# VH-VL binders against Glutamine--fructose-6-phosphate aminotransferase [isomerizing] (glmS), part 7

Target 1, 141 residues: Glutamine--fructose-6-phosphate aminotransferase [isomerizing] (glmS), of Sulfurisphaera tokodaii (f9vpa4r286to426)
Amino acid sequence: VIEEIKNAERVIVIGAGTSYHAGLYFSIELNRLGINSLPVIASEYYNVRSKKGDLVFAISQSGETIDVLQGIRMMRNSGAKIISLTNVIESAIARESDYKIYMRAGPEIGVAATKTFTTQLASILFILSVLKKENLKKMEK

## First folded at step 17 (VH-VL; from d6 with heavy chain S33T)

Design e4
Fold by ESMFold2, fold request of step 18:
Structure e4 (fold): chain C 141 residues (1-141), chain A 122 residues (1-122), chain B 110 residues (1-110)
Amino acid sequence: as target 1 above (141 residues)
Amino acid sequence: QLQLQESGPGLVKPSETLTLTCTVSGGSISSRTYYWVWIRQPPGKGLEWIGHIYYSGRTNYNPSLKSRVTVSVDTSKNQFSLKLNSVAATDTALYYCARTDYGDSGSAFDIWGQGTLVTVSS
Amino acid sequence: QSALTQPASVSGSPGQSITISCTGTSSDVGSYNLVSWYQQHPGKAPELMIYKVSNRPSGVSDRFSGSKSGNTASLTISGLQAEDEADYYCSSYAGSYTWVFGGGTKLTVL
């Protein structure tokens, strides 16, 4: 999925609540790396017009966050590609995504919000570390 | 402690418009988290989802009722309302307002009003 | 006619476990892990018991559990108590911000 992020005209990062804050962090760091990015609160997705060339990075632990699901449906209909970050294989959001990243956190039942946020951040940090390493590799050339 | 309270007429004549108001207390209707919902229950029967509104005015309705339903919000009064046009005897029901969270933490109707009975009769 | 099918009634003795089924379609129960269950005592508004198939809101007894397989969701009440006597409704997300409900199940505690 690294190549898709690097090649996107814009990376739209969508999430609700705590997932939005993880996405906000991701979006800020993407912009620092020179990758055009826009963080979106899931309930406000109608404020964003997407197009071909956009990549939507959807964050949902359960993969069933309704505002995220409806947002990615609208954006995919406008030509965007979808990457999902979820903890549930074959969730609605994962099934409707072009690319899927699974957090592999503990069982959804009984998982504290702090643990979910930590797992989301760990996944985001890993992606960022790979992007930073690739960026440094280009500088060395 | 957030509470919802329905208000409106108990009796409406056939072909007229039913208008109900739900007052939100103990919290703000202007929420980026919650949607405000109408649900009804005909006497002795089950529940039927009518529709919802986000505080910005965005709505979605049950397709079977969509042609007759309007939901609106007045954030200054902390209220949202239901209008159902062209009512018939089959619209007689107990009408509830409710709240739901479409974010990752919710996706269910977690707070309900006590309900208000509306009878459609000549 | 409701969009989701529930048995009209179910009964059990105190201390038993009972299960209430909720059968939908591939377009609702089968497509989303967004099934919820509501308890309604006579003259009262419904109360949320289970959401997202198997999650309990704070304050709901762990005697209530939920599950789903294919197009059918289930509510299980263990250690049945007299207070559990009520009507129970399932609901499911049906896409495009629409929701459908089951017809309800009357639980009788013998």
Scores: ipSAE 0.606, ipTM 0.834, lowest interface PAE 1.8, mean pLDDT 88
Fold by OpenDDE, look of step 19:
Structure e4 (fold): chain C 141 residues (1-141), chain A 122 residues (1-122), chain B 110 residues (1-110)
Amino acid sequence: as target 1 above (141 residues)
Amino acid sequence: QLQLQESGPGLVKPSETLTLTCTVSGGSISSRTYYWVWIRQPPGKGLEWIGHIYYSGRTNYNPSLKSRVTVSVDTSKNQFSLKLNSVAATDTALYYCARTDYGDSGSAFDIWGQGTLVTVSS
Amino acid sequence: QSALTQPASVSGSPGQSITISCTGTSSDVGSYNLVSWYQQHPGKAPELMIYKVSNRPSGVSDRFSGSKSGNTASLTISGLQAEDEADYYCSSYAGSYTWVFGGGTKLTVL
């Protein structure tokens, strides 16, 4: 996963609702690390033109968010690789991903996805920490 | 709270175009989360999904009706509409407008209008 | 799009539990966890009872529950009450931004 992110020409972070906001944060932090990243509202995935070399980071609690699913299908067809972050094992989005990351946050109850959002951020922060560490190593060489 | 209300003629002649409008109140149709849906139910029969529209104008239709259906949105009026061309008796139905949340907390038809009966007859 | 298959009718006595099945294909029910259930009383619009297989909207009685196995989703109504008498419809995402409904099940409370 880390190598895919590092080697991607562009990281497209796609999500809906709360997941989009998590993705927005991730995208911002990636750009701060010098990794070209674009946050995408899932319902507007059709405005993005992806290509080979792109990496799609899909965030969906249920793994069944339709706009995210359709988005990654389109982007995959263009040659993009797919990494998903979901809370449900073998969900539709997970099954259609090259790499699967599971939050293991337990079931989300209610409309407000507070628990899910925090676990998404935790996962994202972990990924970022690894990326930063590797970046520091590169600077020391 | 958000409410939907269908409106249009209750009688349409065969081969003519059925036109219905759904008025959204209590909220904006220009939401990035929701799709606006048409569903119909022939008398005494089940439900049939017709199609939906995003506030941007992006549409998807039931393949069986795609050639005859057009859904449009008017954000200024907070309305979306259904046009069904070349109607026949089989198009006689109660027509519902509804909302679909495509976020993680939805993906179902969570708000419905009361429906409007459209009869196709000579 | 072929309709999802539901039994035409089910019945139960007050206090009993009944289950309504909804059978689709690997391209809809079997492919997505996006099955929803709707209750429709005579002369009324459908009401969402279950979404995403097993989730209840706010205001829906906990007597209603949903599950899925393979290509078949199920709605279970426990503690059956007279007001539960209605038509019930399942629906599923069928891919490519399309939806399909079941044929409906008439529930009679004896």
Scores: ipSAE 0.877, ipTM 0.940, lowest interface PAE 0.5, mean pLDDT 95
Fold by ESMFold2, fold request of step 18:
Parts: structure tokens; C-alpha cells; sequence
Structure e4 (fold): chain C 141 residues (1-141), chain A 122 residues (1-122), chain B 110 residues (1-110)
């Protein structure tokens, strides 16, 4: 997954609601690392034209977020590759992704999804930490 | 508390256009989270999804009705509307407006209007 | 787009458990974990009871539960009570922003 992120022409990060905010943070930090990134509100995916060379990072705890699913379908049909960050094995989004990252969050229950957001953010922070270490290794050469 | 209320005529003549309006109160129709939905229920029968609209104007429709249906939104009035062309007796139904969230936390019709009966009769 | 099949009626005695089935296809119930169940009392609008197969909205009794296997979803009502007598509808996402409903099941509490 790390190499796909590093080598993408653009990393499109798509999510709905609180997942969008986690994705926005990820996109900002990717740009700080020199990785071209565009955060996308899932319900607005029609405003984004994707192409071959794009990598889509899709954030959905359930893996059934309809706006995300329909967004990745459109973007994959335009040639993009899909990485999903979900917590449900064999969900619709996971099944249609080229690469899959599973969160270790418990079942989503109750009225607030704060546990989901923190596990999404933790997963993003881990990916960022690996990318930062890879940058340091390049400087050592 | 968000509420939905249908309004429109109770009678429409065959071959004419049915127009219904749903007024959203206690919240804004201009939402990046929610889609605004029309569903109908013929007397003594089940439910049929008609279509939905996102506040920017993007729509999707039931393929069986797509040629006759138009859904629109007026954000300044906090309303969305249904137009169904060329109505027939089979379009007689209770018409509901509803809300759904296609994001992480939703994917069901969680708020419904009370419904308005539309009868197609000459 | 496909209709969902429900039994026309089911019945049970107070205190029993009953199950209502909702059978779709591989392109709706079978493809998505996006089945919801609605309760409709006479003269009232439908009320959401279960979403995303097995989740209960706040305020819905834990006597209501949902499950799915293959192309069939199920609503189970345990500890059946008189007020559970109503019509029940399932709904499923069917792709391309389309939704299908079942024909409804009348639950009679004996």
C-alpha cells in the first residue's frame, strides 16, 4: 500500500461525514510530504474527474457507504486504482477495491461514531508514520 | 427536530401532471449529508421508491418511472418537489417525502412525512 | 431493478418469537449490507426499525433484530406484544442509487 501511495500521480481521498474529515487530515499531511492529494466529500464525487494514475483512498467503516461506493465505481471505471480503509471483511467497498486495509474497531453501534473516527485517524497516522520513515531513509542515501 | 410535510392537490385528472411539494422544517435542505426522497404507496399495496434529489439538483429515479418523473429542489424555500407527468388511475397513492443519509451513519429512510393521498380521477 | 419477496402474513402468540423473511437477488440483498425494515401501523407513516441489516435506531426495542444470509434478510421480533401488530416492509439498496421494497407482511398477534 505504501508504494502505491508514493508512486500515485494523485491520491484522491474520499469519505462521507466524519470519514471525510479524517480523509481531509490525511490529504493535508500527504501534501506536506510532497504527495499530491485531493480530499473529496463523497456526496460530491461527481465533481471530480479521475484518470489512470490516480489512486483513490476510500474511507468507510462499514464498507457500505453508498456515496463512497458509487464514487469509487465511477473512479475505477475511469482508470483509478482503489485502496479501501474499512472494518468489514467482504463489504461492497472492500470487494471492489484493489487493496484493502481493515480497521480493528468494534461494531458500530449507538448514535455517535466517535470510536469509528478515532480508529480511522489512528490507521491514517500509522500510514503517515511509515511514509515519514521512508522519507528519512531516502535522505540517508 | 427535523420534520417533513407533503402538500399538493388531492385530485388530479388523468393525463395531467401531478405536482407535490415537501417542506423541510427544523433543519436545512442544503445538506452535504442527506438526500431528499419521494416514496409512494398505492391503496392497500406496498411501498415504491420514486426517486431522490441532492440539494445541488442531482437526481436519480426509479427506472420504471424515470420517463415521467422530475424531482426538483428550492433551497430558498427549504422545499423539494415531485412532478409526475401523464398520470393514470394506477398513480393513485399515498405519497411520502422522506430523508436518507448515503454516508457512513445511514442508508435508510429515517424521517418520513405524514403522507398525502393523491387520487387520479376525472 | 428487482422487487423483494415477503410472506403476505405471519402470526404469533404474545411472548413468542416470529421471523419475517425478505428475499431478493444477488444484485440487491445479496450484494449489499443495506437492508432496512419498517413498521407501519394503520393510518401512520412507516417507521424505521432496522437499518444496515442488523442495526437498531435509538429508541427501537432490542426485541427487534435483523440478519441476512445470501439473498435473504430476516426480521425477528422476540417477546411478541400486541402493539407489534402492524405491516412490516423490507427495503434494500439495488445499486446505482436505486432502492427496492418488499411487498409487505401483515403481522397478527393472536
Amino acid sequence: as target 1 above (141 residues)
Amino acid sequence: QLQLQESGPGLVKPSETLTLTCTVSGGSISSRTYYWVWIRQPPGKGLEWIGHIYYSGRTNYNPSLKSRVTVSVDTSKNQFSLKLNSVAATDTALYYCARTDYGDSGSAFDIWGQGTLVTVSS
Amino acid sequence: QSALTQPASVSGSPGQSITISCTGTSSDVGSYNLVSWYQQHPGKAPELMIYKVSNRPSGVSDRFSGSKSGNTASLTISGLQAEDEADYYCSSYAGSYTWVFGGGTKLTVL
Scores: ipSAE 0.624, ipTM 0.843, lowest interface PAE 1.7, mean pLDDT 89

## First folded at step 19 (VH-VL)

Design f1 (from e4 with heavy chain D104E)
Fold by ESMFold2, look of step 20:
Structure f1 (fold): chain C 141 residues (1-141), chain A 122 residues (1-122), chain B 110 residues (1-110)
Amino acid sequence: as target 1 above (141 residues)
Amino acid sequence: QLQLQESGPGLVKPSETLTLTCTVSGGSISSRTYYWVWIRQPPGKGLEWIGHIYYSGRTNYNPSLKSRVTVSVDTSKNQFSLKLNSVAATDTALYYCARTDYGESGSAFDIWGQGTLVTVSS
Amino acid sequence: QSALTQPASVSGSPGQSITISCTGTSSDVGSYNLVSWYQQHPGKAPELMIYKVSNRPSGVSDRFSGSKSGNTASLTISGLQAEDEADYYCSSYAGSYTWVFGGGTKLTVL
């Protein structure tokens, strides 16, 4: 999915709550790498017009976050491609994505979703590290 | 703590418009997380989702009622409202307002008003 | 006229476990892990007991559990108590911000 991120005209990063904050960080770092990116609060997806050439990076641990699911449906209907970052293989968001990245974390047990946010950040940092290495290779060719 | 309270007339004549208001207390209706919901229950029968509103004014409605329903929000009064046009006897029900979270943590109706009975008759 | 099918009634004795079924379609229960269950005592508003198939809100007893398989969701109540006697409704997301409810099940504790 690295090539899809690199070649997108714009990377729309959508998430709700703590997933939005992880997505905001991702979007900021993508822009620093020269990749056009727009972070979107999932409940505000109606404000975003997508088009062919857009790539949507959807963050949802459960893969059932309704605002994210409805947002990616609208954007895919407008021609965008969907990458999902989820923890559930058979989830609605994963099934409706063109590309799927799965968070590799242990069971979530407890009152707060702190481990979920940490796992999201770890996944995002890994993607960013690969993108940084690909940029260095392009300059060296 | 957040509470919801329905208000409006208990009796409405056929063909007229039913208007109900839900007042939110102990919290703000202006939320980027929550949707504000109307659900009804005919006497002795099950529940029917009517529709919802996001604080910015965006709505979605039950397709079976969509032609007759308008939901609105007044953030300055911390209230949202239901209008149901051209009512008939089949619109007699307990009307509830409720809250839902379409984010990661909710996706269910976690807070309900106590309900208000609306009877449609001459 | 509900979109989800529940038994009209179920009964059990104190201390037993009972299960209430909720059968939908591939377009609701079968498509989403977004089934919720509500308990309603006479004259009271519904109360959320289970959401997202199997999660309990804070304050709900772990005697209540949920599951689903295919197009059918289930609510299980273990260690039945007299106060569990109520009507129970399931609900499922059906896409496009649309929700459907079951017709309700009256639970009688003998």
Scores: ipSAE 0.612, ipTM 0.839, lowest interface PAE 1.8, mean pLDDT 88
Fold by OpenDDE, look of step 20:
Structure f1 (fold): chain C 141 residues (1-141), chain A 122 residues (1-122), chain B 110 residues (1-110)
Amino acid sequence: as target 1 above (141 residues)
Amino acid sequence: QLQLQESGPGLVKPSETLTLTCTVSGGSISSRTYYWVWIRQPPGKGLEWIGHIYYSGRTNYNPSLKSRVTVSVDTSKNQFSLKLNSVAATDTALYYCARTDYGESGSAFDIWGQGTLVTVSS
Amino acid sequence: QSALTQPASVSGSPGQSITISCTGTSSDVGSYNLVSWYQQHPGKAPELMIYKVSNRPSGVSDRFSGSKSGNTASLTISGLQAEDEADYYCSSYAGSYTWVFGGGTKLTVL
């Protein structure tokens, strides 16, 4: 997963609602690391033109968000690789991903997706921490 | 609180076009998280999904009705509409407008109008 | 699109638990965890009871639960009450931004 992110020409982070906001944060942080990243509201995936070399980072708690699913299908067809961050094993989005990351947050029961959002951020922060460490190692060489 | 209300003629002649409007109140139709849906139910029968529209105008239709159906949106009026061409008696139904959230609560119709009966008769 | 298959009717006594099945295909129910259930009382609009197979909207009784196995989704109503008498419809995403409904099940409380 880390190598895919590092080697991607562009990281397209796609999500809906709360997941989009988590993705937005992720995208901003990636850009700060010098990794070209574009956040995409799932319902607006039609506005993105993906290609081979792109990496799609799909965020969906249920793994069944339709716009995200359709988005990654379109982008995959263009040659993009798919990494998903979901809370449900073998969800539709997970099954159609090259790499699967599971949040292990348990079921989301509340109306407000607070647990989901915090878990998503935790996962994203972990990924970012690894990326930053890798970057530091390169600087030391 | 968001509310949906269907409006239109209750009687349409065969071969004519059925036109219905759904008025959205208590919220904006220009939401980036919702799709606006038409569903119908013939008297004494089950539900049938007709189609939906995104605020941008993007639509999807039931394949069985696609050739006859047009859904449109008017953001200035906070309304979306259904047109069904070449109606027949089989199009007699209670027509509902509804909303679906494509977020984590998505892929379900969470808010419904009261429905409006449209009878196709000569 | 072919409708999802539901039993025409089910019945139960107050306090009893009943289950309504909804059978689709590998292209809808079998492919997605996007089954929803609706309750419809006579002369009323349908009300969302379950979404994404097993989730309850706010305000829906925890007596209602949903599950799925293979191409078949199920709605279970525990502690059956008189007010539960209604028609119940399942729905599923069918791909390509299309949805299908079940034929509906009439629930009678004896």
Scores: ipSAE 0.857, ipTM 0.935, lowest interface PAE 0.5, mean pLDDT 94

Design f3 (from e4 with heavy chain S56R)
Fold by OpenDDE, look of step 20:
Structure f3 (fold): chain C 141 residues (1-141), chain A 122 residues (1-122), chain B 110 residues (1-110)
Amino acid sequence: as target 1 above (141 residues)
Amino acid sequence: QLQLQESGPGLVKPSETLTLTCTVSGGSISSRTYYWVWIRQPPGKGLEWIGHIYYRGRTNYNPSLKSRVTVSVDTSKNQFSLKLNSVAATDTALYYCARTDYGDSGSAFDIWGQGTLVTVSS
Amino acid sequence: QSALTQPASVSGSPGQSITISCTGTSSDVGSYNLVSWYQQHPGKAPELMIYKVSNRPSGVSDRFSGSKSGNTASLTISGLQAEDEADYYCSSYAGSYTWVFGGGTKLTVL
């Protein structure tokens, strides 16, 4: 996963609702690391033209968000690789991903996705910490 | 709270066009998480999904009705509409407008109008 | 699109548990965890009872639960009450931004 992110020409982060906001944060932090990243609102995925070399980072609690699913299908068809961050094993989005990350947050209860959002951020922060660590190692060499 | 209300003529002649409007109140139709849906139910029968529209105009239709159906949205009026061309008796139904949340907490028809009966008769 | 298959009717006594099945194909129920269930009383609009196979909206009784195995989704109503007498419809995402409904099940509380 980390190597894919590092080697991608562009990281497209796609999500809906709170997942989009988590993705937005992730995208901003990636750009701060010098990794070209674009956040995408899932319902408007068709505004993005992906190509080979792109990496799609799909964020969906249920792994069944329709717009995210259709988005990654389109982008995959263009040659992009897919990494998913979901809370459900073998969900539709997970099954169609090259790499699968599971949040293990348990079921989301209620309309407010507070638990999901926090676990998404935790996962994202962990990924970012690894990326930063690797960058530091590279600088020391 | 968000409410939906269908409106339109209750009687349409065969071969004519059925036109219905759904008025959204208590919230904006211009949402990036919701799609606006038409569903119908013939008297004494089951539910049939007709189609939906995203507030920016993207539509998807039931393949069986695609050639005859047009869904549109008017964000200025907070409304969306259904047009069904070349109606026949089989199009007689209670027509519902509904909302579907395509976020992680939805992907179902969570808000419904009360429905409006449209009868196709000469 | 072909409708999902539901039993025409089911019945139960108060306090009992009943299950309504919804059978689709590998292209809809079998492919997605996007099955929803709706309750419809006579003369009323459908009400969402379950979404994404097993989730309950706010305000829906915990007596309603959903599950899925293979191409078949199930709605279980425990502690059956008189007010549960209604028609029940399942729905599923069918890909390519399309949805399908089941034929509906009439639940009678004896």
Scores: ipSAE 0.892, ipTM 0.948, lowest interface PAE 0.5, mean pLDDT 95
Fold by ESMFold2, look of step 19:
Structure f3 (fold): chain C 141 residues (1-141), chain A 122 residues (1-122), chain B 110 residues (1-110)
Amino acid sequence: as target 1 above (141 residues)
Amino acid sequence: QLQLQESGPGLVKPSETLTLTCTVSGGSISSRTYYWVWIRQPPGKGLEWIGHIYYRGRTNYNPSLKSRVTVSVDTSKNQFSLKLNSVAATDTALYYCARTDYGDSGSAFDIWGQGTLVTVSS
Amino acid sequence: QSALTQPASVSGSPGQSITISCTGTSSDVGSYNLVSWYQQHPGKAPELMIYKVSNRPSGVSDRFSGSKSGNTASLTISGLQAEDEADYYCSSYAGSYTWVFGGGTKLTVL
């Protein structure tokens, strides 16, 4: 997954509601690392043109977020590869993704939106920490 | 609390256009979370999804009705509307407006209007 | 033309458990964990009882539960009460922002 993010022409990060805000943070940090990134509110995905070379990072706790699912279908049809961050193995979004990151096994069992957001953010922070270590190694060359 | 209420004529002649309006109260129709939905129920029969609209104007319709259906939204009036062209007796039904969430929290019709009966007859 | 098949009627005695089935296809019930169930009393609008297969909205009794296996979803009502007598509809996402409903099941409490 790290190599796919580093090699992408652009990382499109799509999510709905609180997942969008987690994705917005991810996109901002990716841009700080020199990785071209575009955050997308899932309900507005129709405004985004994707192409071959794009990587779509889809955030959905349930893996059944309809706006995200339909967004990744459109973007995959335009040649983008899909990474999903979900909490449900074999959910619709996970099944239709080229690469899958799971926050935890099984269906969503948390009740608070704050718990959902912090779990998504923790996964994003881990990915960013690995990218930051790789970026520092590149700078030393 | 958010409420939906249908309004429009109760009687429409065959081949004419049915127009219904749903008024949203206790909340804003301008939401990046919710979609606004029309569903109907012929007398003594089941429910049929007609279509929906996102507050910025995007729509999707039941393929069986798509050629005759237009859904529109007026955010300044907090309303959305259904137009069904070329009605026939089979369009006689109780028409509901509803709300659904296509975001991460749920995808179901969680709030319904009371329904308005539309009869198509000469 | 119900896309989802439900039994026309089911019945049970007070205190029993009953199950209403909702059978679709691999393109709807089988593809998505987006099945919902609605209760409709005579003269009233439908009310959401279960969403995303097994979730209960706030205020819905824990006597109502949902599940699915393959292309069939199920609504189970335990501890049947007279007030549960109503029509029940399932619904499933069918892709491309399209929804389908079952034909409905009339529950009679004997």
Scores: ipSAE 0.624, ipTM 0.842, lowest interface PAE 1.6, mean pLDDT 88

